Miniprotein binders against b1l550. Designs and how they scored, part 121

Target 1, 279 residues: b1l550
Amino acid sequence: MRLPEELLERARDIHSEAPSHRIKLDRVGSFGLKVPVEFKGFLLLAEADVWVSLPEGRRGVDLSRQVEAIYELSNPPKDPFSLCREAAISLLEKLNYADSSGVSIRFDAPLQDGESLKYYGVEISSIASDEIINKIRVEILGMTACPCTAELIRAYKSSEIAATHTQRSLGILEVSTKAEHPDPDKLASIIERAMSSPLRTYTKRPDEGGLVIRSLSNARLAEDVVREMIHLFLEEFGHLPEDTHILAAVRSMESVHMHDIYAERSFSLDEIRKEISSH
Below, E stands for the ipSAE of ESMFold2; O stands for the ipSAE of OpenDDE; V2 stands for 0.75 times the mean of E and O plus 0.25 times the DockQ between their complexes.

## First folded at step 13 (miniprotein)

Design h62 (at its last look DockQ between E and O 0.95; V2 from the best seeds 0.00; counts 0 for: pae E 2.2 > 1.5)
Fold by ESMFold2, look of step 14:
Structure h62 (fold): chain B 279 residues (1-279), chain A 83 residues (1-83)
Amino acid sequence: as target 1 above (279 residues)
Amino acid sequence: SWKKVRIKFTFDPEKREEVLEFLKRLARELREKYGLTVLVYTENGKIYIFVKGDPEAVDKFIEEVLKELEKLGIEYTVEVEEL
C-alpha cells in the first residue's frame, strides 16, 4: 500500500532544507543492508553499509536512493569487489550534493580445506571522492605454538620432549590502497603461512598428529607471526602503490592464560621499505 | 541545477599510467578552480573522469581538460556522456 503521490506537491521537502546547525557530515547512510554476492563460485549473503558526505547546507540525505543504488547492482548477484566499487561510484553519481561516497561489504569467505571447506572473515570498502580508495580487511584463525615454553621444556634435564602450549590465534591483515583490492584468499594464505600451523575443519588421528608436529616445529611468538605476515605480504604485494597502508596484527588466545596477547604494526609500503633497507 | 558528465579516454596501454597521473593532477587543479566534484578512475583498461556541478563550470572543465591533453601530443580517443 502506497500513499498518493499527489501529496508530494503539498508536503515540504524536509531533506532539502538547511539544518538548524550548519555542520558538514562525513558519512550519512544506511548500514546493515543484506545483499547477495557471488564470490569465487559461491553465492553468499553479505552485509553492506552505504554512505555519502552531506554538506553543511543540506538537512538530510535521500536514503531511498542510496539503498536503491546498491540493490540495483546486486540483482543478479555479482562479485563483491565489483559491487562495492560500482556502488560507490553510483552513489556519488546519484546524490548530487555529495562530494564523496563509500560502500563496505562484509562476508564469510569459503576456503578449500582438502575436500572440505573452512572460512575466514572479509570486509571490503571503496570510497570515491577525487579518486577511489579501496580497503580490505581479512581475519583468519590459525594455530600458534609458544617457543618460550618449548625452550623451557627442552632445557628441563635436557629433555627430548617436544612440547609447548598451542592455541588459536586470529591473524589480521588490513590494506588500504588506490589499486584494486588484493585477493582475499592470498591475504588469508599469508596469515596462515605466518602461523605455526593452519586450522583444519576436521582431522583424523594421523592427520592431527602431523598438525601438532608441524606446529611444534614451527613455534612462533605473536610478534614473530606479525613480522612474518609483513615479510610475506611484501613478497606478494610489494608492487602496490607506495602510499598503500597496511595493518598487520595477531590476537593470540593463549591457552595457558586468562587473557589474550595482541601484536600489531601499521605502515605504508614506503615506510617499511626504508626501514628494511636500513638493516 | 546540475550537470553530470562521464568522459571516457582510450590510450595506448603503455602510455596509460603516465596519462592517468597527468589527468589526476589536472583534475584536482580544475576542480578547485571551478568548484566541482571530480572523480578520476580506470575500468577495463580505459580512463574515466566523472564530473558534476554548475553546468557552465562543467563545460569549462571539459574544455580545459581536452586542451591540456592535446598539448601532450599523445594520440587518444574520447567519448563524452552526459548523465
Scores: ipSAE 0.542, ipTM 0.862, lowest interface PAE 2.2, mean pLDDT 90
Fold by ESMFold2-Fast, scan of step 13:
Structure h62 (fold): chain B 279 residues (1-279), chain A 83 residues (1-83)
Amino acid sequence: as target 1 above (279 residues)
Amino acid sequence: SWKKVRIKFTFDPEKREEVLEFLKRLARELREKYGLTVLVYTENGKIYIFVKGDPEAVDKFIEEVLKELEKLGIEYTVEVEEL
């Protein structure tokens, strides 16, 4: 049953009151919203987080206005890049007290894989303050093969096919830029090309054998994969603004260990170019 | 007691990057001076400035932006919308 609206005149405005402690909060909002998006011809169910900054003198945020902002812009469904950008701007415009706003949208992206599809993880964000900063994170599984064990087995039986352990490895590229979001399919491609081999949704025995042989013939440490990802990223996206920040990482789910191996590097384009050019 | 304004600028495409960098720097300076929230962004080849805060401070911000921009002697069109 709906309560009478005249009660609003007698109720305290809790959100506009002074808080118990005068502390600014960086992100306050509605997290885990379900929203439809259109991505490269697919209608997908995505999950969205929306937030604003909250000044030290205000007790709470207007959550209903945040939800309205993203839902008004999601009907009809649109691409997640435009949705993130437009919703972040709308939040900053609608909530007077906020000095920054942000939107993050997560979904599994389809990628054509021969006659089938495979999927990779995408998280797209836009943060509005004095400028708009666009962030994208792509995660995709690939295969790595250990070069250390390969070399040891080759030394043991040099006349036979060298063998080594293989495992799934998760490749991660995250880009934060004042330019438009990079194409996630290109980021996924970079990750797969840096691996010993890509993974597939569907294979027949001969194709599966080929993938395994490819991986074994292209054995790479997690450290090798990260360096190759950075190299390939610079070839494709070196034109982005110099203050663009990148995280390249690999988590290898080692088949011979109870634990994973992890390697990462964070850098700005300006920083990495100076490092590579210094020698 | 809040005033919110969106300013839309259209420039010759060849001058757009130069003007964008100028407006970003100016907006940052004036944001600090007047204690305002100011967002500078681009969309469909146009430059947008969104500003909000105290009405008198917002008005001074807009006046000073247009004054400094006029000194550049570059052709532009401007549309000012109060939200």
Scores: ipSAE 0.642, ipTM 0.889, lowest interface PAE 1.6, mean pLDDT 88
Fold by OpenDDE base, look of step 14:
Structure h62 (fold): chain B 279 residues (1-279), chain A 83 residues (1-83)
Amino acid sequence: as target 1 above (279 residues)
Amino acid sequence: SWKKVRIKFTFDPEKREEVLEFLKRLARELREKYGLTVLVYTENGKIYIFVKGDPEAVDKFIEEVLKELEKLGIEYTVEVEEL
């Protein structure tokens, strides 16, 4: 049942009323929308959040207009980077009372692994205010081998390749910049290269053995992985603006413990360059 | 009443970065002065300024931006679109 449109003339516009408490809100919007995106030749269903600021003198936001803004731009499907940026701008343009807007899009990104696919998690965001800030978060699983246990076993029983415990580890890179979003595949590659070995969707027996041997030969602490991620990031993305902010982190799902090992570093490019130059 | 305007600037690629930084700074100052919402961004090698607010304030903003750009002595094209 659709109510008569004539009722709109008689009904109060609740959203435009003054609130009981005159307080500005930073983000008001719709979270958990589903939008199609095109990524590397794949059509994917992504999760999206859209929001704007709300001034102190307005009770509510026009949620329908926000939703319309992103779906208008989602047909036909486009890359998620353009969608985020364009939608953020569109929100700011369409909602008169908003002084800021934002969009976040999340999905699993396909990554070729031989004849199969593996994946990494990605969250792409754009925030519009005075300028556009682009954010990207990449999460990908790898494998780590513990160097401490390896050293203990080597000391106990001499072996060319010391046995050690191995586990899955989640690597995380989050970048916030006024520049364009960095390439998520490159970020994923940095994380994988920083670990003892990558994971594979499928392995033949000889390949599996080789993967494990590689891991054992490249044993790394969680701390080592984070430092290597930072090092590789600086090599690949050192050209980004100095005010670019980075979070590098690893969560190791330790196989000999019931708990995880976590390590992180947050920094700006300016900050980390000064730190390195001081050594 | 609200007025919304998108200004599109085209500059020599060699001067674009310099002009962008100038416009960002100028836009910030004028935003505060006139109580406007102002977004400066780039797309396809062009610089955009989106401005919204009181119609008179928006007009003054546009006038001042153009005036200050003329002082730089850099060649540019400008397109103004009211939204």
Scores: ipSAE 0.703, ipTM 0.902, lowest interface PAE 0.7, mean pLDDT 93
ESMFold2 (binder alone), look of step 14: mean pLDDT 85; pTM 0.837

Design h63
Fold by ESMFold2-Fast, scan of step 13:
Parts: C-alpha cells; structure tokens; sequence
Structure h63 (fold): chain B 279 residues (1-279), chain A 83 residues (1-83)
C-alpha cells in the first residue's frame, strides 16, 4: 500500500534540515549496490558504491536520487568505465548541494588461462569535482620464490639448481589519473610478469612442475617485485599525464611464517622520472 | 532557486589541450569568485563545463568565460544547454 502524497507536504523534510553539528561530510551515499556490467564480452555482477559530498548546513543526502542515477545508466548493462564516469557526472548534476560526487565499481575480472578462465580483482572509480579523476585498482595473485633460502640450499647442495619455499603473493597496482582508465588486463599482465610465475586455475602434473621450475629460476623478494612492477608500468603507461599517481605493492603470504611480508611505493610520474634520471 | 548549465566547446584539435588548461584555470578562479560548483571535462573530443548554483552567479560565470575566451583569438563553436 502506497501512502498518500499529501503526507509528504505535511511531514518535515529531514534531509534539508540543519544538522545537530555543522560539519561537512566528504562521502555520503549508497554502498554495496549490486549492478550488472559488460566487461570485454562478459556479463558480470558487480558491486557499486555511489556518494556525494554533504555541506555542513544540510542534515542528509537524497539516497533515492543516487540509486536512480546508477540504475538508469546500468540498464542495459554497459562497460564499468563508462558507467563510473557517467554516473559520477549524473550524481553531481542531480544533487544540487553536492560539490563532488564519486562512483566505485568492483568485480572479479575474467582472464583467459589456457582453456579455462582465472579471475583477478578490479575496482574502477570516477570522482567528479573541479575535474574528473579516474582511479583503478587491480589485484592479482601470483607466485614468488625466496632467493635467500634458494641461495642457502644451493650452497649446501653445491648445486646450480636450488630448492626454496614458494608462496602466493598478491600484487597491487593503483592508478589515479585525469586521463581515461588504464586497461586492467594490461595492469594484471604487468603484475604477473613482475612475479616469479603466474598462478593457474588448474594444472596437470607436468604443467605444475613447469610452474615450480619457472618460479625457482626467477626467485624474487617482495621488494624486487615492486621495483619490477614500476619498471614495467613505466614502459607501458609512461605516456599518461605527469601528475598521474601510482601505488605499486606486493603482499607475500609467507609459507614459512605466520605473518605476511609487504612492500609498496607510491609516486607520481614526474617524481619517479626525476628519481630514475638522477641515477 | 538553483540554475544548472552545460556548456560544450568545439576547438581545433591542435589547440584543444592549450584551451583546456586555460579553461580549467579560469573556471577555478570564477568558482571561488562566485561560489559555484564547476566541473570541466572532455567528451568525444569536445570540452564541457558543467556549472551550478545561484542563477545570477551562473549567468555571470558564463558571461565571463565567453569574454575571456574571445580575448584568446582562437576560433570555437559553443553550445549552451540549461538542465
């Protein structure tokens, strides 16, 4: 049963009222919305967050207008880049009091892996304020092999072929840019190429052996992986605007420890080029 | 009494980056001057400005943007749409 519209005229407009404390809020919105997206030929279920800024003099945000903005743009499903950008602009246009808006869309992206698929994590954002800032975060698991233990075993065995422990490592690349979003498949490729070896959805015995041998031949510290990711990123995406900001990180889930190892570097393109050129 | 306007500019592609930086700087100055929300972005090779706020302030913003652009002596076409 729908309530009479006359009640809206008599009821207080709570959202437009003055708040208990005159404090601006940076992000107020609807989080965890389920939306379909089209990604490289796949229809995927994604999770979306939509938000706007809320001025110090206003008690609340019109949440229904936020949901309307992304819903209207998600049917039929479209690519998540266009959806983020268009929804962020739409939010800023629809909500008069907002001086900024944003949209984030998260999903597991399929990546071709022989005859099967594997998946990596993607989060795509667009933030509209004085200009549009596009952000992308890619996370993919790979394998790293410890060079320290490899060296000890090589010395002990007097052998060129070393054994060592291996572990799953999570590689992370975040890019914040005023240009369009980088291709997440290319970011995932950079992460995998920086590691000792990629991981597979499934392997048969000979293929598994090959991955292990590859990993052992390419033993890397978390610190090595981060440096290689940055190097490969600059080769592929060095053309982006100079004020593009990047975070490169690796979390190694150590097989011989109860704790993880973490390494990261944040930088802008102009900063890192000056650093490399001075050496 | 909010007024919302989208302004779309088409420039010679060779001049587009120069004009984009000029418009971003000008929009930032006028945003502060008039207390407006102003978004400058590109779409399909064109420069768009979205502005919202007090109607008189929005009108003054548009007037000053067009006046300053005319001083550059660069050819452009403009489309102004009220939302």
Amino acid sequence: as target 1 above (279 residues)
Amino acid sequence: SWKKVRIEFTFDPEKREEVLEFLKRLARELREKYGLTVLVYTENGRIRIFVKGDPEAVDKFIEEVLKELEKLGIEYTVRVEEL
Scores: ipSAE 0.622, ipTM 0.881, lowest interface PAE 1.7, mean pLDDT 87

Design h64
Fold by ESMFold2-Fast, scan of step 13:
Structure h64 (fold): chain B 279 residues (1-279), chain A 83 residues (1-83)
Amino acid sequence: as target 1 above (279 residues)
Amino acid sequence: SWKKVRIEFTFDPEKREEVLEFLKRLARELREKYGLTVLVYTENGYIRIFVKGDPEAVDKFIEEVLKELEKLGIEYTVRVEEL
């Protein structure tokens, strides 16, 4: 059932009214929208958030115009990088009162894994204000092996390969830059190479044994993994603008504890280069 | 009461990055001076400026941007579109 359009002439324009309190809001928008995207040859169902700033003197945002903007640009499906950028610009152009806009798109990215596929988490954003800032977050599971327990067992029984506990660890790389988004597959690769070993979709017994031996021979603390991720990131992406901001983190789901271990470091490229140069 | 304008610039490729940084700095100064929303970005090898706000302030912004570019003596092509 549809109410008569004539009622709009009698209804108050609530969004344009003064708010109860004159407070600016940073992000007001439509969250959890389902949008199709094309990613490296795959048609994927992604989840999108769209938002704009709201000035202190305006009660509300026109949410319908936000939804129209992203849906208009998502048909036919396109790559999530272009979609984020174009939608953020469109929102800023369409909503007069907004002094910033943003779009975030989340999906599980396929990654070739031998004869099969495995998946990692991707969140891509573009934020438009005085310039465009592109943000990407990649999360992928890997395996870590404890070097402390390995050393204890080696001392107890001198063997070529020490036994130790292994666990799943979540590696996280987040990049904020004025340049184009880094390739998420390369970010996922950096995380996996920093771990004791990558995880697989499935393995046969000989392959599984090989992964375990690899992990045991390459035992790493969460702190070691974060440092290695940073080192590998600088090798691959050191060419990005110096004000590029990075978060590198690992959350280790310790198999011998009821709790997790977490390690992180946030830095700009300029900051980390100066720090490394001082040593 | 709102005026929205897109300004598109084409420069010699060798000068484009230099001019982009100049325009970003100028846009930040003028944004604060006139209380405008100003977005500077690149697209398909050219520089775009989107500006919106009070019509008189927008007109002054455009006038000042073009004036400063003329002082640089760098060859450019400009397209101004009212949205």
Scores: ipSAE 0.543, ipTM 0.855, lowest interface PAE 2.2, mean pLDDT 87

Design h65
Fold by ESMFold2-Fast, scan of step 13:
Structure h65 (fold): chain B 279 residues (1-279), chain A 83 residues (1-83)
Amino acid sequence: as target 1 above (279 residues)
Amino acid sequence: SWKKVRIEFTFDPEKREEVLEFLKRLARELREKYGLTVLVYTENGWIRIFVKGDPEAVDKFIEEVLKELEKLGIEYTVRVEEL
């Protein structure tokens, strides 16, 4: 099914031609590649994007070379951190015209949940230019309970444990650093500890009751959760370089509303330390 | 034609961060001066510099990096590999 090689001699080299407009492109590559990864003893199916910069004077990128690079490094499956880093470096080394390269890998990570597993979202990237920038985003669901309604019900009935509405909330931590990727399990743990309670894959009635009581006794606004996530992050990862950038966010899927509540804060370690020390 | 070179260094661990910051600053300066692509990174205790571009510019880059490192008066091991 292969066409005659003689055609290559007569065909134009489209990629090396001048483009219609002399505009540099920041990211050109192969997106949505399926790759296996080994993560903490599990073999997982991940989705990868690979890209390089394209200079203003070149029409196209050698896409086949990009795919070869990541597949060669992913067989046998290896950890996604090493894969991201090694593939980004390899792309920059192999593609002469590129002045930057990057790799992003997304997967659902298993987390021990009693005798079962639950899963949280992970996206890891490495970008190589004049140095390597590592980025990780972790998303995990937890439970929040409304302190405002709790206070209203407590005033109404004078109960020891005030009733209030609870809902799923999505916690998000994103870190961009020149150091190694933070451990996503530790980021997931920070998010869960900041919530009113974690969510479980399954519970029996006694455990479910305990979880609900815990949540009600630890009612938190989305704003409270974001602040606690930042506090816990600084305790665990305050040693990272001062120019490390963090996004902490919560999206609360309010059970009493048709809409969600969202709270976030972006900061560098240098910025947040100065802010905290000023108070 | 393009020339690609990887330079690998090892240093006294207590001086590694100082040398890394020095090399990053130097690499940024020389990258702009010579119009090169230069990546500085660490791996398994090594500091690595990858440089690519015009052969004459790459050679001048390597010469200047090694010359500036000698001025620091610190002990190091170096390996230069053409890719």
Scores: ipSAE 0.528, ipTM 0.850, lowest interface PAE 2.2, mean pLDDT 87

Design h66
Fold by ESMFold2-Fast, scan of step 13:
Structure h66 (fold): chain B 279 residues (1-279), chain A 83 residues (1-83)
Amino acid sequence: as target 1 above (279 residues)
Amino acid sequence: SWKKVMIEFTFDPEKREEVLEFLKRLARELREKYGLTVLVYTENGKIRIFVKGDPEAVDKFIEEVLKELEKLGIEYTVRVEEL
């Protein structure tokens, strides 16, 4: 059952009407759209949000124009960075009343792990207002081992054998920049190298033992991991614009506690360089 | 009643970053002055300025941008397209 399109000639244009309250809205749009993307040779199903600003004098946004903007650019599938940027620009062009637009795209990124694949979380966005701001967030699991308990056990037994609790820790790097999106594989690599050891999708018993021993021999606090992530980030991405903003964080799912441990630091490149150089 | 214009500038690569920062500052000043939506970005090595708003304000914005660029004496190619 479809209503006659002739009714549109007599229907009010609700979206163009004055609202009940003259309040500007920052983000109005279509959220949770499924879009195909091409990422490093893989065809992936991603989830996208698209939005625009809505001025105080307008009741609603043109939702069909928003969906059309990203749909036209996603078929055939393209890389999510270009899709994100192009769709944000297209939204600002198509919707006269909007003074800003944005697109975010989320997916699980495959990463080669021996003969298998593992995956990490990626969320990218492009926000168009006076200029384009690109944001990327990468989350990947690794292993940490507690140095405090390790030291206590060595004192107790006078043993050279490293014994301590190990746990999954989630590493997070978020970058907001006026430059192109950083390569998410490089961000994932930074996180993994900062951990006591990376995690694997599949290991055989001898390899699993080696991974655990490596973790125990490289015990790190969540605070140590965050500092190492920042150090490695500056080595790889210190060339980005000085006003680039970074969040580095670790959430350690402590195996000896009913709760998690969390450590983070937010900074701009300009800010962190001044801090480090003061030593 | 909205006018939409894309302005595209091609500069010698060695001057492009300097001019991009100049244009971004100018665009912010003129956006505030005229109440326009103005987006400045780069694409394929070119500087692009998208502007939309009231036709009279858009025309004044374009005139001012081109006038300021002529004062710099830098070689450039400009393309102005009404969308």
Scores: ipSAE 0.463, ipTM 0.825, lowest interface PAE 2.7, mean pLDDT 87

Design h67
Fold by ESMFold2-Fast, scan of step 13:
Structure h67 (fold): chain B 279 residues (1-279), chain A 83 residues (1-83)
Amino acid sequence: as target 1 above (279 residues)
Amino acid sequence: SWKKVRIEFTFDPEKREEVLEFLKRLARELREKYGLTVLVYTYNGKIRIFVKGDPEAVDKFIEEVLKELEKLGIEYTVRVEEL
């Protein structure tokens, strides 16, 4: 049902009115929008959030302009990094009252896995205020094997490869930087190399046996995995600006416990270099 | 009344990073002085400044940015677009 446009002359402009309380809001926008993106040759369905700051003297934001901005920029579909950056800039330009804007885009990224594909989680953001800050979060599952139980079983029965419990572990790398977004495939690779072994979409029995032997021969605590992720990150991305902020984390879904084990470290590049230099 | 302007600078690539840091610092000073929203960013190897607010304040901002930039003695081209 479409109401007559002449009613717009009689209706109050609610969004431009003074609010009940003069309080600034940091993020107001449209969340959970479905948008197509092009990622490394794939057309993927992504989920986007768009927002702007709202000053203390204005009751509401122009939600229609926010949705219009991202949809105009997503047709034809483009890479999610360009979409994130361009949409954040566009929002700041289109909405006069906004002092900052931001866009986040989430999707499952395909990764080559033998003759098949596996998937890992990606969330990217661009936030525009006095400059552009880019954020990326990558999550991928891998396998860890317990070194403590391995050592105990090795003592019980001599074997070059000791039996131990294995479990899925979720690796997380989050980067916030004034530079371009790091390549998520490289972040996923860092996480997988830090694990006892990667996980696969499917395996035949001989390949599955090899994967298990690899993990058992490379047993690692969650704490070991986090430290290795940081080491590998510095080798690959140590050239980023010194104020780049990183979160490295692992959540191990322990097969012998009713609960998970979690380890994390947040740091800036400047902070971690000073810490390492002192030892 | 709002005025919105995009300023695009092309510099010698060897000087781009030095000028980018200079413009970011200058923009922070002038943003506070004139009560403007100012975004400094890079695009296709060029430096862009987006500024919005009161028309007179925007005009003074642009004039002061160009005046200070000339003092550096670095060659550049500039394009100013009102949005």
Scores: ipSAE 0.557, ipTM 0.863, lowest interface PAE 2.0, mean pLDDT 88

Design h68
Fold by ESMFold2-Fast, scan of step 13:
Structure h68 (fold): chain B 279 residues (1-279), chain A 83 residues (1-83)
Amino acid sequence: as target 1 above (279 residues)
Amino acid sequence: SWKKVRIEFTFDPEKREEVLEFLKRLARELREKYGLTVLVYTWNGKIRIFVKGDPEAVDKFIEEVLKELEKLGIEYTVRVEEL
């Protein structure tokens, strides 16, 4: 059903009215939009949030203009990084009253896993204000093996490879930068290489045994994994601007506990280099 | 009323990063001075400045950016588009 357009002339413009309270809002927009994106040869269904700042003197934002902006840029489907950046710029240009805009896009990224595929989580954003700040968060599961229990079992029952508990651990790398979004496949690779071993979608019994033996020979604390992730990140992405901010974290779903172990470090490239160079 | 302008600069690639940092600093100062929304970003190898707000303030912003840029003595091409 469509109401006559003539009614628009008689209706109040609610959005441009003064609000009940003169308070600025940081993010107002359309959240949970489904948008198709093209990622490394795959057509994926992603979830997008779009928003703008709302000044203290304006009651509401033009939600239809926000949806139109991202829709126009998503047809045909494009690279989610370009979509994110271009939509943020477009929102700031189209909505006069906004002094900042942002777009966030979430999807599960396919990653080659032998002759199969596995998936890891990606969330990207672009925020336009005085500059464009690009943010990316990558989460991927890996395996860790406990070195403490391994050493205890080795002492109890001498063998070259000590038995220990293994568990799934979630590795997290989050990067906020004024440069382009880092390649999420490279971030996922860093996380997996820092773990005792990666997880796989499919293994045959001999391959599974080999993976377990490898993890046991490379036992790592959550703290070890975070430090290794930071080390590998600096090798791959040390060229980013000095004010780039990184969060490196691991949440280990301990198989011998009813709780998880968590380790993290946040830092800027400038900060971490000064810390490392002092040694 | 609002005035919205996109300014696009083409510089020698060797000097682009130096000029980008200069324009970011200048835009930050003038944004506060004139109460404008100003976004500085790169686009297809060029530097773009998007500015919006009060028409008189926008015009003064553009005038000061170009004036300060000329003092650097660096060759450039500029395109100004009102949106």
Scores: ipSAE 0.610, ipTM 0.881, lowest interface PAE 1.7, mean pLDDT 88

Design h69
Fold by ESMFold2-Fast, scan of step 13:
Structure h69 (fold): chain B 279 residues (1-279), chain A 83 residues (1-83)
Amino acid sequence: as target 1 above (279 residues)
Amino acid sequence: SWKKVRIEFTFDPEKREEVLEFLKRLARELREKYGLTVLVYTMNGKIRIFVKGDPEAVDKFIEEVLKELEKLGIEYTVRVEEL
């Protein structure tokens, strides 16, 4: 059903009215938009959120202009980093009352896994205010093996490779920076290298025993994995601006417990360098 | 009642990072002074400043940015576009 456009002349302009309470809102926008993106040769379906700040004297935002901004920039599909950045800038330019804007884009990124593909989670954002702040979060599953139980079993029945429990662990790296978004494949690689072993989507050959032995021979606590992730991150991305903020975290889905183990560290590059330099 | 302007600067690539930090700092100071929305960013190897707000304040902002930038004695080209 389509109502007559003449009604627009008689209807109140709700968005431009004064609000019931003069309170500024930080983020008002359209969330959960489906957009196509091109990522490393793949055409992927991504989910986007777009928002702007709303001043204390205005009741509502122009949501249709927000949706128009991102859809205009997403056809034809482009890389999600350029889309994120350009849409944030466009929102700030198009909506007069906004003093900040932001865009986030989420998708599952393909990663080559032998003759197949596996997927890891990526969320990127660009926030435009006085400058552009870029944020990226990468999550990928790996395997960990418990060194405590390994040591106990080794003591009980002497062996160079002790039996222990293994489990899936989720590795997380989140980076907020004034520089361009770090390459998510490199962040995923750092996480996998810090684990006892990576996980596979599919293995045709009977080499499962080899994967298990690799994990058992490289047993690591969640705390060990986080420290190794930070070490590897600094080797690859230590060149980023000093005020770059990083979160490194691991959530281990313990096979012998009803609960998970979690370890994390948040830091700026300036902070961590001073800490490591101390003896 | 709103004026929106995009200023695009082209600098020698060797000087770009130095000038970018200078312009970010200057824009932040002038944003507070004039009550404007100001975004400083890079695009395609160039430095851009987007400014919006009261027309008189926007004009004064642009004048002060160009005045301070000229004191650096660095060669640049500038393009000012009203949106």
Scores: ipSAE 0.574, ipTM 0.866, lowest interface PAE 2.0, mean pLDDT 88

